# Designs tried in a protein design chat: VH-VL binders against Protein AF-9 homolog (yaf9). Part 11

Target 1, 217 residues: Protein AF-9 homolog (yaf9), of Schizosaccharomyces pombe (q10319)
Amino acid sequence: MAPNTRVSKCQISRPILVGNDAKPLTKEEKEKAPTDHTHTWRIFVEGVDGEDISKWVRKVVFKLHDTYNNPTRTIESPPFEVIETGWGEFDIMVRIFFAPEAHEKALTFYHHLKLHPYGPRMEEMKASGGLVESVQYEEIVFNEPFEYTYKLLSQNPIGDGHGLAVESEPDHPFSQQLEQDEADKLDFAIQEVKKTIEMYKQQVQSLQGQKSSTPVE
Below, E stands for the ipSAE of ESMFold2; O stands for the ipSAE of OpenDDE; V2 stands for 0.75 times the mean of E and O plus 0.25 times the DockQ between their complexes.

## First folded at step 1 (VH-VL)

Design p4 (framework fv_adalimumab_6cr1)
Fold by ESMFold2-Fast, scan of step 1:
Structure p4 (fold): chain C 217 residues (1-217), chain A 126 residues (1-126), chain B 107 residues (1-107)
Amino acid sequence: as target 1 above (217 residues)
Amino acid sequence: EVQLVESGGGLVQPGRSLRLSCAASGFTFDDYAMHWVRQAPGKGLEWVSAISWNSGSIDYADSVEGRFTISRDNAKNSLYLQMNSLRAEDTAVYYCAKDRGYSYAKSGTYYGMDVWGQGTLVTVSS
Amino acid sequence: DIQMTQSPSSLSASVGDRVTITCRASQGISNYLAWYQQKPGKAPKLLIYAASTLQSGVPSRFSGSGSGTDFTLTISSLQPEDVATYYCQKYNSAPYTFGQGTKVEIK
């Protein structure tokens, strides 16, 4: 028997973003999409702090609404995303698989697809021409991980001690900085999502300029 | 198993035409944009042309505009490059490449090239 | 059209060295930049996209950084198998221009 290589009294975690962005279809995009579709949208699983999560995520399976052709989308390499068009909001199953060497169970999340401006950022979304984002900040916790995961993640810490091994004894005291650390992680995650949306917006604007502009003047 | 296989390369005289093909397998071909990239002997990579999933967006490098035509047949999982009025400087290994991004929803958006064929050599004799 | 210029055109380094190559765009391209590795006689392989995101299966010793006009590819500890020519490529808009390449050799 191969020896079990668990790291005793150790807990290590990684932040992950599970979410979607969306925007109304342009005139050009409507010509490429099914007649009743109103929006283009992207569902994704992304790391924080520029992390290439493919180092420890083997694949992500997205299960779309059954009205889509091939509704089960298996993505085995980054970016762990699916881009589609549609008209309705629905729940997307997001299942994250780890390398076999990690000896960890797959994690399942459900993300409600958002296509329309909503929430505290509704005015910002309206001002952007209907560009919306809905992102879940999740913390993946590995309790007493195998050496494979411990070495992989501890060599590449994220944020203020994030992704580092933490003593997991029952008597571990509450840190006064724990709430601040979580707030900092969330702020960073929000900034990453904003960057992604801005890139998407710039790309769309560039394409609209190319296709609708005239060379005269 | 995702793969691209180019064919149709060979020796051709200046001023003549040649058509390259690229056969795709192991992925949903009509969901992705496709590219042609070439490399002259001992030289660097040169992007040649790109085509969106539905042929709605097509782009060419200035060096081939008006002479080359990119096309695709989604029913046959095949990409083509029709090369007319060939010149000595068109001598190169021609690669087909799959765009990394899922292009169904977005005409003209590209995300880099994650899968490449082995290449096919085109030699235009002087 | 936007020009892509790499520096240096070639370099020789020892195994274990930190190697940095740069790519400069003549106009801003945000983070729409990819890095490719081409070993002698083989097709190119995608290493990095979106300026800093490592492609699946690429060793962690490779990293990318930069935005706008100035970009870098770093190999933190050069290995024999890293002997190759490295290319940057813009993909914000057509033309999807490559840099001229940087040849990495071991002394």
Scores: ipSAE 0.000, ipTM 0.422, lowest interface PAE 14.7, mean pLDDT 79

Design p5 (framework fv_adalimumab_6cr1)
Fold by ESMFold2-Fast, scan of step 1:
Structure p5 (fold): chain C 217 residues (1-217), chain A 124 residues (1-124), chain B 107 residues (1-107)
Amino acid sequence: as target 1 above (217 residues)
Amino acid sequence: EVQLVESGGGLVQPGRSLRLSCAASGFTFDDYAMHWVRQAPGKGLEWVSAISWNSGYIDYADSVEGRFTISRDNAKNSLYLQMNSLRAEDTAVYYCAKDTGYSMKSGPYYFDYWGQGTLVTVSS
Amino acid sequence: DIQMTQSPSSLSASVGDRVTITCRASQGISSYLAWYQQKPGKAPKLLIYAASTLQSGVPSRFSGSGSGTDFTLTISSLQPEDVATYYCQQYDSYPWTFGQGTKVEIK
């Protein structure tokens, strides 16, 4: 009956990707879809650089537009995604749940579904046959996590190109060296997230400027 | 099937008012931005006004700003255009048009379905 | 305002011909361009959006291309039912503006 206690003065973060991809329906796909549907699309929650987030994410709930049959989609095992067809853009609620042992509340994100080429990558999207990607980088922050979460995240490093290895833990329960290694990987991930957010902000500003009659910079 | 049916057009004297209506069916009306687009006889298309799904964003072409008022009643699946201080140059077929976007800030801003149009003639 | 100019203003072609209509924006609009077909006495019908994406139910003989300022609508094999006026529309910058139209007739 060992108690599951908080790790003092500890903060661990994990970047995740919340986003969608989409493409126009092929002739064959149109024959099976509702007559007004124009695209197939996928909404997803994924780890950065191939991180297996299922080790610490219990389930993801996606709430689609009310016009969809069973618009609340609960995904309890990876991949955490929903694939559908449609014709309109709308906001999808994405709710992420953790294991009960983590003692963490669920997190809610909103993603605006993108179906049409846009922004600085628009020519690339058109050249790929209309394949659209719209991805948000989000950071999940655990402040003074319980030992359960600390141990899981310490044994599940952010994707850095290193494969799985069998390692022996020192006699000290929470190694300073292990914490430093995780911090270094997180710093790199945060830098990549900041780049993607900046690109998205520039895209939004470009679209907002285009809506006015004044020249954009 | 999506349908948009305009009504309220007719002959009106300069300086008077007229109210157009558009009845929508076959889609979830309160999820989409709606527009009015007009076409003068023998001329091209001109965008007139837009309203977001929740009436939180409204916009007008410079030529009608201050004279026309767009509104919607989501409970009745209806779009309206109140036209005041009408001028001869407002003579046109007025089309109710559905946006494909939910947000007026991001668009899309192109029109996948149009009504049949209602003719407004402003003449003495 | 962004001015949209179409060429030609009208054309006459034979059934089976390849028909090309151009649309030029007075400034860059990326790919925020739609094409509409309007038959006499009827409302406009959406053919293409995002410059090159075909609307559901539109025949595959219609295609769109271009980005920035120069855009093209192509009908690969003209059919009798394609007799109409075609309009381009930019939706990049407010206010949304249309081209003057291109009338397509059969010889």
Scores: ipSAE 0.000, ipTM 0.418, lowest interface PAE 18.5, mean pLDDT 79

Design p6 (framework fv_adalimumab_6cr1)
Fold by ESMFold2-Fast, scan of step 1:
Structure p6 (fold): chain C 217 residues (1-217), chain A 124 residues (1-124), chain B 107 residues (1-107)
Amino acid sequence: as target 1 above (217 residues)
Amino acid sequence: EVQLVESGGGLVQPGRSLRLSCAASGFTFDDYAMHWVRQAPGKGLEWVSAISWNSGYIDYADSVEGRFTISRDNAKNSLYLQMNSLRAEDTAVYYCARGSEYTARGSTDYFDYWGQGTLVTVSS
Amino acid sequence: DIQMTQSPSSLSASVGDRVTITCRASQGISSYLAWYQQKPGKAPKLLIYAASTLQSGVPSRFSGSGSGTDFTLTISSLQPEDVATYYCQQYDSYPWTFGQGTKVEIK
């Protein structure tokens, strides 16, 4: 097989976590941060169960809200994360780049930064002193990967075999079930992204409503 | 032991103003977002306004935006609602309610403790 | 805005009966749903949050279930003190909205 040839009838996947954690600033931290900042937060891309994703991820670019100095943050070595302080929740663009030899397009994700306890785990977050965690499970799927990627990922399997290469044959019930499981995981992640986008739209609409509202006394 | 006590309700003519207060006790007031929720006579519940623990985030229902102002005084463990340009449709029992520990615009929130409510009647 | 619709608007049941109240969201809200009990002349009281998590101090005869758009509140054995109006509230999307209420009466 030539180094830049695709492996036919092959699909290989890798799970990653895209997310943030956050906590309220301590009294001492507030003195060092801008007056309007309320939280310290971290946005990250990391492997499931501590997998070292730097073997196949070259760099991650995080685009923060334009109010931040140098809002485009390029991280070229692990850990692939950015730590900041802030006051507001906003969408962070997360772009993952692969080695040039992979001949794979960079992937773009959007993560809505969560600073405040929320959702079904709200009481748990409150009990932790306001430590918030908002993490998306993402499945990166390489369809007919180039030999470079195929060999790299096949030589470094994850845990119980999750993310191993699967030959796509629709006539096989087992292969169909594995493909369906991967599709279900992806669909779940997409649903979470859609929810985040809707929250953002509502925030924008709310701000537009405020701008057009008459001033309060 | 968490207590929220509203005051300031009463009968007021349309177009006039009224200021509601809520006195909090039994918890660390400045750790929590606070809300006003109202209920018109014989009707359901309607969220009115929210304020974060540090006053950094303030939100209003469309029906009251531009007329009502929410504020808090953490040193006095007190929440306020200044109601201007009152309308007959603002007639309701107004409840002070405790939200999440840290509320921001677009964040989720439910209300774990409520005050007894104070009746505001706007009538000509 | 997300609209919350409860069914039925009112019901009468006997002490010891199993009572079920439903709440439907106009769009998906995952499990971001709370249930409140309001007794006549009193303020609402939180019963359940995150669709199924019972608030501390609430009797175990109350339970919640559902996700997405369809939710239920169940009282496994109705007691006289359960006479009240019950409200659901979505907290998935701003602005937060309540159902119209379900009045539970005995007999």
Scores: ipSAE 0.000, ipTM 0.422, lowest interface PAE 17.8, mean pLDDT 79

Design p8 (framework fv_namilumab)
Fold by ESMFold2-Fast, scan of step 1:
Order: C-alpha cells, then structure tokens, then sequence
Structure p8 (fold): chain C 217 residues (1-217), chain A 122 residues (1-122), chain B 107 residues (1-107)
C-alpha cells in the first residue's frame, strides 16, 4: 500500500447540514418537563440529500447551554443528533471529528437554536402550531487532503459536483468559473435545505398526529 | 411587542467616552446576536461590531478595535456599547440591530433600535 | 474589506414608475447580500435578504436579484411611501459593509 500522503494543490469539499427543529410542548409533555420548559427541540448534523456522512465523520460533539445536565453530548454513531426540552434560544457548539486516517483536525461550528417562528416562512410555521426548522448549509473543505480522504470522497461524490476535487491554483485561486460554481452550489444548497426542512416538518407532523390519535399512557 | 429601545442622546467633548444602551423586549434576549451600526449625519451606514448576549463574546470592526467595548446584562435584557477617546468624526446616530441568520452564521438585521444621537464637539 | 458600490447615488421618479438600483461588491460574495430601506429620521428596515428573499411583511413590488458581484433591487410600481434611501449590505465576511446608499426622490 502506498504511504498515506497529502495530495498537493488539491481541495475537496463536502456539504453538510447543521440545524435544529422544534415544537411547543404538549400538555402531557409539560407535566413531565421542568416547569419553565416550553419546547422540545432537536439539534443535528446530517448529509445533504440523505448522504451517509458516517463514512467520513467519526463523531460529533454538541455543547449545550451550561444549565443542562451533562451539557457536553458526544455522539459516536449516526444519527448525529440530540433531543432535549427547554425554554431559551442559545448557541450550540457543534464539533465534527473525522476518521483517524484522514489526519484532519476537528471543525467547530456554532448553531443558534431556534424555538420560535421566524423569517419568510414565519406564517407557515405559526400555521403548523409553532413547528420550527432552522438549518445551516456548511461546506467542509479539505485543503490538500491525505490520500485516504481524497480517494474516499472522490469515489463517493454527491450530486451537483459536491465531493469532487477542485485543483487549487496557486497563482489564481479565484476565477469567474469558480465564482459561478460557488453561486450554483449555493442555489442548489438552498433548494436542498428547503427540501430537507419540508421533509423534517412532515415527519414531525406525522409523529405528532400519531401521538394525538393514540396517546401514550 | 418585539422591539429594541435605546438610551437618549448624548453630547460629549473630544477625548471623553460614551456608553449607549439597547434594551430588548418581546423576544428571548440571549437567542440573537446584537450588532451596532452607526451613521454620521447625511452619510451611510457603518458596522461597528456584534455581541453574543448568551456568551458575552464580541467581534469588532478593525477601525474600532481598542476603542469600543460591547457588554450585556442578561438580567435586564440590555446590551451596551462604550466608545472611548471620542473624536469629532465619531458624531453619528448609533443603532443596535438584532442579527438573524439563514446560513453559515451570516446575518441580516430584522429588528432595529430607534437610534441614539451621539454628538462630539468642543 | 469588501467594498460595496451603489449606483445611482440618487434617482428621481414618479408614483407608478419601475425603479432599479444596482449594488456591486469588490469581490464575490455569492448571494450574501441584504437590502434595507431607510426613511428620513427613522432606523433602517430590512427588505430583502440572501439577495432575493423577501422579508415577511414587505410588499411584493420589491424584488432582489443577482449573485457574485452584481446585484439589483427593483421596485415594480413605486408608491408614495417608497421615497427613501436604500442600502445594500454584504454579510459574507466581517466587517459587514454597506453600500453608499441610493436616495429615491419624488420627480
């Protein structure tokens, strides 16, 4: 096997979704939760278009507000998520760790937890009984990745060119084509985020409907 | 009602310091970043910096680094911006604005305070 | 710092007119551009975020377009309350910079 060395003048990127969904507590859930809690919420790290990110993500660490018991939550296998109840909106630190063979340092993101309807879909969120979704599209960029990561991601590309290596130009790192590619990727990402949000919203509504029709004892 | 209410107008001499307050109503104070933006009379908008009310973390535009300090008091849902060693060209209306995000921690300002006029003259 | 340039600096128009203002970034900012309206003596108000997304409560006559370095704000059928100054803002990287503003005046 050849030595695992860095691929020079190479960049490869992978899209990932970091986000949360939330809903107001039901009367039954309020009776079980702390008196001041108003919502149940989920923070997650997921691949775009159902991509299995566990192929290259080793674990995800979520650091919640210090008022939570054991606020540092380490998730070592998918789904990379945490479900909790609460009352306040706060920043959640999300740290993503890669396979040891990647020889990459962990990446840190911050996600602002959204519990209340907001933005251009605010009226729709209100109409859904306060179901809220807030999703960030992030690009994980591997600059001069080790051959392990290069081969893994190059052999498992995502649609619209994601996961394909982009050769770094030392003299001209930005070009008109690269600029257009970035705009196209953002447009695609916005579309995919909207699809993912709609899917999650429907899943939550379906689950909520099931609980309403056949409530747990 | 969701709103940001700022402190009243200030008149200061060159070399003095000014501290402007911004009190949040109708939403969870620690749930949104607060930005400060200034506007000199008849001029455009200039970003000063932001504070994360939850952590107390700040980010200041390089132009103001060393002269500006942003703080908050979560018990009264109030943010503060203090600008020191005032010059005549610091004369401006100072706005606080709530940061909302749609992607990657990028911001748009969906709620603004009414503004605080700071006049620096000898 | 990313420099934002707006044109024109001022425009005179009549109620019912279609008005377009331009905003250019000194480097690519993808779609991380916001538009604000400021009426005399008032704080700015958000109109458009992410280049083309209309803020809740903003009339549909306002629209935004563009990506990369070139952006436009269009007011399809100007109303009396639209006479104000308009600012673009990049949210791509700190410091977040604004254009110089476009003052929309009655003809």
Amino acid sequence: as target 1 above (217 residues)
Amino acid sequence: QVQLVQSGAEVKKPGASVKVSCKAFGYTFTGYYLHWVRQAPGQGLEWVGWINPNSGGTNYAQKFQGRVTMTRDTSISTAYMELSRLRSDDTAVYYCARGETYSRGTWYFDLWGQGTMVTVSS
Amino acid sequence: DIQMTQSPSSVSASVGDRVTIACRASQSISSYLNWYQQRPGKAPQLLIYAASSLQSGVPSRFSGSGSGTDFTLTINSLQPEDFATYYCQQSYSTPYTFGGGTKLEIK
Scores: ipSAE 0.000, ipTM 0.421, lowest interface PAE 18.1, mean pLDDT 79

Design p9 (framework fv_namilumab)
Fold by ESMFold2-Fast, scan of step 1:
Structure p9 (fold): chain C 217 residues (1-217), chain A 126 residues (1-126), chain B 107 residues (1-107)
Amino acid sequence: as target 1 above (217 residues)
Amino acid sequence: QVQLVQSGAEVKKPGASVKVSCKAFGYTFTGYYLHWVRQAPGQGLEWVGWINPNSGGTNYAQKFQGRVTMTRDTSISTAYMELSRLRSDDTAVYYCAREGYTSAQKTGYSYGMDVWGQGTMVTVSS
Amino acid sequence: DIQMTQSPSSVSASVGDRVTIACRASQSISSYLNWYQQRPGKAPQLLIYAASSLQSGVPSRFSGSGSGTDFTLTINSLQPEDFATYYCQQSYSTPYTFGGGTKLEIK
């Protein structure tokens, strides 16, 4: 009944995090895992600042290394993640699918699985017992989205409910303010990744601290 | 209307524990970080920690590590801060505050702590 | 921890004056700097976020500037309700830290 057509001269975007966390296997976990495995790891697609991305993401397909059984993992409901054990770092293909009503092609990302402490946060990762986080900020941009997508994202805002600029006006020329806005988005994304890393580190520590006991032998 | 409503004043003896509540109204509780900030009489603002109500994840300032616990109950949109082994220098007004974000993502910035509770006076005396 | 230093600790001014308050971070925090106003007996109120963005509902006489380590809050044409304590706060890294405050007093 209601038309589902493109919103002309409109651009709407949504940030997501694509990444992995990992930790060394405990002595008990090593006895249950394949003998060559050294780490437990998780690959995920998550919203920034806790956004429920299942509102506009229908499913995520993760393609693992061919050495895994059933290396293509399809996740149709949140959380959009896969948890596995392994020993090697490799590229994971992450494919994000939208509702058919969106009339949008699936997006493909490649994430290099990180198992070992690295980068500026290396000392924090070592201090956490080898807990590693590697997260990429990705911005999904919908150019002239169908009304389905426009209404969905506009009705489910991230943060305080402010609207997104949706009009392109050729008589309003590009300015230095647009460059600053893009730099600000990048800075914000970096800050959100830092918060996410700190949160996961604390969650692991909290969960480990709440361990009651192992089953008696 | 968007607001945070805190529990009433508490008077405790040294060594006791106190649990302060902060109930959220008018927004998606799980979409924003919640901070706890305290202010001793006549002093400045001091950050205690934050909780992510969506995940339950927390981050505490080092001086409170081991004494503070932050939790939430999403079914009633309420966050809690429990401070144990109270000392006289824990006497302060304790505020909860929401860290806001823009839905537009034009600038991408966190909005700072844009909504604050009215504060809860915690007095520790013997 | 990132240390936030405000100067001055107090300022005396008259209605109609232009007042400037400075805030310095011990390391670069990009533009992750917020300014708050606290009136006696009240909770703090957000004035400026992201160093220079005016919070909705805040009068345009308030403005923020700076990036990296050095930041400024400016109040143009002071009004009677502006006599309060002002705090800067960094949101770049945990623990979040506040400046010591600047008390704005009537002359």
Scores: ipSAE 0.000, ipTM 0.412, lowest interface PAE 20.3, mean pLDDT 78

## First folded at step 2 (VH-VL; framework fv_retifanlimab)

Design q1 (from p23 with heavy chain Q103V; at its last look DockQ between E and O 0.02; V2 from the best seeds 0.00; counts 0 for: pae E 6.6 > 2, placed apart)
Fold by ESMFold2, look of step 2:
Structure q1 (fold): chain C 217 residues (1-217), chain A 123 residues (1-123), chain B 111 residues (1-111)
Amino acid sequence: as target 1 above (217 residues)
Amino acid sequence: QVQLVQSGAEVKKPGASVKVSCKASGYTFTSYYMNWVRQAPGQGLEWIGVINPSGGSTWLDQKFKDRVTITVDKSTSTAYMELSSLRSEDTAVYYCARSGYTVKSGPDYFDYWGQGTLVTVSS
Amino acid sequence: EIVLTQSPATLSLSPGERATLSCRASQSVDYSGYSYMNWFQQKPGQPPKLLIHDASNRATGVPSRFSGSGSGTDFTLTISSLEPEDFAVYFCQQYSNWPYTFGGGTKVEIK
C-alpha cells in the first residue's frame, strides 16, 4: 500500500541507458542461425554503472519487428534485454513500467536497431570487426513523486548526488509543466556536471601533489 | 500557440505514392512524439504510427509497415508521412497529432492535431 | 489488438439533456491506478479534439459539463447538459497496448 501523499516541490531523476549492441555472426554461430541471418544483437534497458534498476522498474516491454516469433517481448526481471539474430535494421518500441507502488505512468522510447557501422564512430566499429553499439542516455524525471518513490530513490543515490530532489514549479498540474520540466532537467544536469568537474579537479590536484613528493637523492 | 499545419489535398492513381507534410510551431519540436492517424470518409480513426523527432526512431502498426515511411526534418520542424503502393482503400483524411513528452511519458494522448490532408486514390 | 466498442452508435437528444456515452474495451486498459483511455470530440470537417485523457481528466479549456469515468474495460463520457455546440461525434481511444486503437464513435445529434 503506497502512501497517497506526494512530496511537494520535489524532482528526482535517474539515468538509464536504452540501446542495442550487435556483431556479425561467427562461422559457428551462422551454422546454428537461420540461413539469411547475418548478425546477433541485444536490445536493452540498463542502469548506469551497474545500478540495479529493478528496484523501481517492474518490467520492460520490447516490441520487435512482426516477423519475429512473439514480437512483443515482456521482460519482468533483470537483465531487461532481448537477444536475437537477424539481418535487417528496424525500429523497436521500448516501454518501461514502474513499480505499482510508485503510481507512475509507463514511459515509451523508440530505438532504431543498428547492426552496421555508422555515424562518427564508423571507422572504429569497422576496425573492431563490425562490433556496433547504439545507446541513448535518458534521464527519468519524477516530479512531486509519491513518498514511496521519494524514499526509494533518495536512499539509493547514484554517484555524487544524481537524482537529488530539485525544486520545480509547484502550482501547475504535472502534465502542464512538460516544457518547463525539460528546462529544469537541463539546469539540473548542468549543475551535476559542474559538481562532477569540481570533484575531478580535486582528484587531479591530489595526484599532482603525490607526484611532486617523490624524493630524489 | 501550438499549431500543426499540413500540406494540401492530393489526388493519386493506384500504385502511386503520396507524401504528406506536417509543420509544427509553438513548441520544442523534438520534445514531443508525432503520430499519424487516418480516417476514411464516414469511418472511424486508425492509428498509423509514431516518430520520436529527436532521434528519428519510428514505430508503425503492422498493417502499414511495408508501405509507410515516417520521417522528420528538425531544421524546419516538419514531420512527413509517405504511403506507397496506394490502393483505393487508402482514400482517407490523414492527420498528424502531437503526443507525450519524449523524456517522461511516451506517445500517450493526442493533445494537438493538424487540420488533415485528404488523399484520394482513384483510377 | 484491443478492440473498443462504443454504444450507442447514435444518441438523439435535445439541448439541456444529459448524454451518456459508453466505451467497452476487449481487455483491461489499466495499470498502476491509471486508465489508459482518452475521449475525443469531432465536428464535421474538423480534426478530432481531445476532451478527456486518462479516463477522467479534462483537457485544458474543456467545459466542466464534460466528465469521464470508468476503469478496466468499461468507460463512460457524460455531458451533463447538452449545449448546441456539443452535437458531434465522440471517440474513445486506448493507449494501454500496441497498436493504439479508437472506438467506432457515438454520434450525438439533435432530436
Scores: ipSAE 0.089, ipTM 0.581, lowest interface PAE 6.6, mean pLDDT 80
Fold by OpenDDE, look of step 2:
Structure q1 (fold): chain C 217 residues (1-217), chain A 123 residues (1-123), chain B 111 residues (1-111)
Amino acid sequence: as target 1 above (217 residues)
Amino acid sequence: QVQLVQSGAEVKKPGASVKVSCKASGYTFTSYYMNWVRQAPGQGLEWIGVINPSGGSTWLDQKFKDRVTITVDKSTSTAYMELSSLRSEDTAVYYCARSGYTVKSGPDYFDYWGQGTLVTVSS
Amino acid sequence: EIVLTQSPATLSLSPGERATLSCRASQSVDYSGYSYMNWFQQKPGQPPKLLIHDASNRATGVPSRFSGSGSGTDFTLTISSLEPEDFAVYFCQQYSNWPYTFGGGTKVEIK
C-alpha cells in the first residue's frame, strides 16, 4: 500500500495522560525559589503504563499563566513536561503535535493546575506532606489514519480495548476505577466551589443590609 | 568534557543593550542551571541571575530585575544574558556558570565556568 | 542578602607556608545538615575555579593541600603548604539564599 494511503472506515484510539503533580516547597526550597512561591509543580503528557508516546508525538506545547516568563513552553522530546514553582492554580493549555508521518492536526487540551490537596482524599494528601496529583485520562482518536500511523498505533494495545483496565494493578495503576476516583475528586471540588459562592453571596447580602440600615443623616 | 563557550567581547554606548551568549556542551543542558556572574575590572564577583533551562524559570538579583533578561535555546544548548540601558558601571567581564540542581534540593554549587565576555560601556 | 566578609584582604606569604583565609557570613548559610558555602580560586585573566563546595568538600582535581572548614557563619579555607601556582585571589560564595553572593576576595601574594 502506498505510504500515503488512508485506512478507510477505520478508527484507532490511543490513551494518554495529561496532568500535574505538585508539592509544597520545603524551607530550603523556599530559600531557593522566587519570592512568594509556595509549591513546585510539574505539568506532563505521558503514555499510559509507561508507553513511549514519542513515536507518534512530535512535540507538546504548554501555555502557562502569563505571569510566567516565557509562558509558552515547547517540549520536543521526552519527557514531555514542564517543571516550575508557583503559588497559584491556573489553567494550562496543552497542545499536542503529532509526528509528521501521521499527517494529523494538533490537539488541544486544558488542564487545571492543582497545587493543594483536594477531593475526598484531601486528608490523605495532607498526610503525605501535601503531595498532589491531578491526572486526566484522554483518548486520542485518529479517524481514517494513514497506514503508517495505523500500524504504529496498533502494535501495542492497551487494556481491554477501552484503553484502561477495569481495576488497577500494581504494574498498571491506570484503570476505570482511577477514572472514577478522578470524577469523584471533580465532583467534590465543584461542591466546594458552590459552598464558597454561597458564602460570598451571604456576605454580600449582609453588607447590603447594613448599608440600607445606615440612616441618611 | 563539559565546556561553556561564551561570545566575544562587546563595546557599547551608554543606553544601548548587549546580549551575551554561552554555549554549553559535554552534558545534558536541561539538567543544570545556568548562572550569570559579572566582575568589574579589579573588583569582586557579582551574581546576576540564574535560569532553569528545563522550565525556563529565572531568578534575578533585585538590582538587575529591570534591565536583565536571561533566556535559553534548548535546541542549541545556549544560554543568553541581555542587559539593557547600559551604564559605564556595567563595564565588566560577564561569566556564565553551571550549577547543578535537584527537584528536592534546588540549585547546587557552581562547578563549570565560561571563559568570560568583556563588555565595555564607553561614551 | 547575605553579606560575606573575607579577611584578610591581602595575605603575603612565601612558598611552603600555611595560608588561612576567613569568610564570615552575615547570617547562617546552614540548612538540613549542609553549609552552602563555596570557595573559588581566580587567576588573572581566568574565570574562577571551584576549589571547595559545601564548606568542606574538595572539588574534583583539587590538590589535597586545599581544605575547607566551618559552619553557620564562619568559614575557613586553608592551604597547608603554598605552591607557586597558588598565588591568586580566593573568593567565598554562598548559595543558601537568594541572591547568591560572593565575598570581596583575599589576594594571596608572594612575600
Scores: ipSAE 0.024, ipTM 0.545, lowest interface PAE 4.1, mean pLDDT 87
ESMFold2 (binder alone), look of step 2: mean pLDDT 90; pTM 0.918

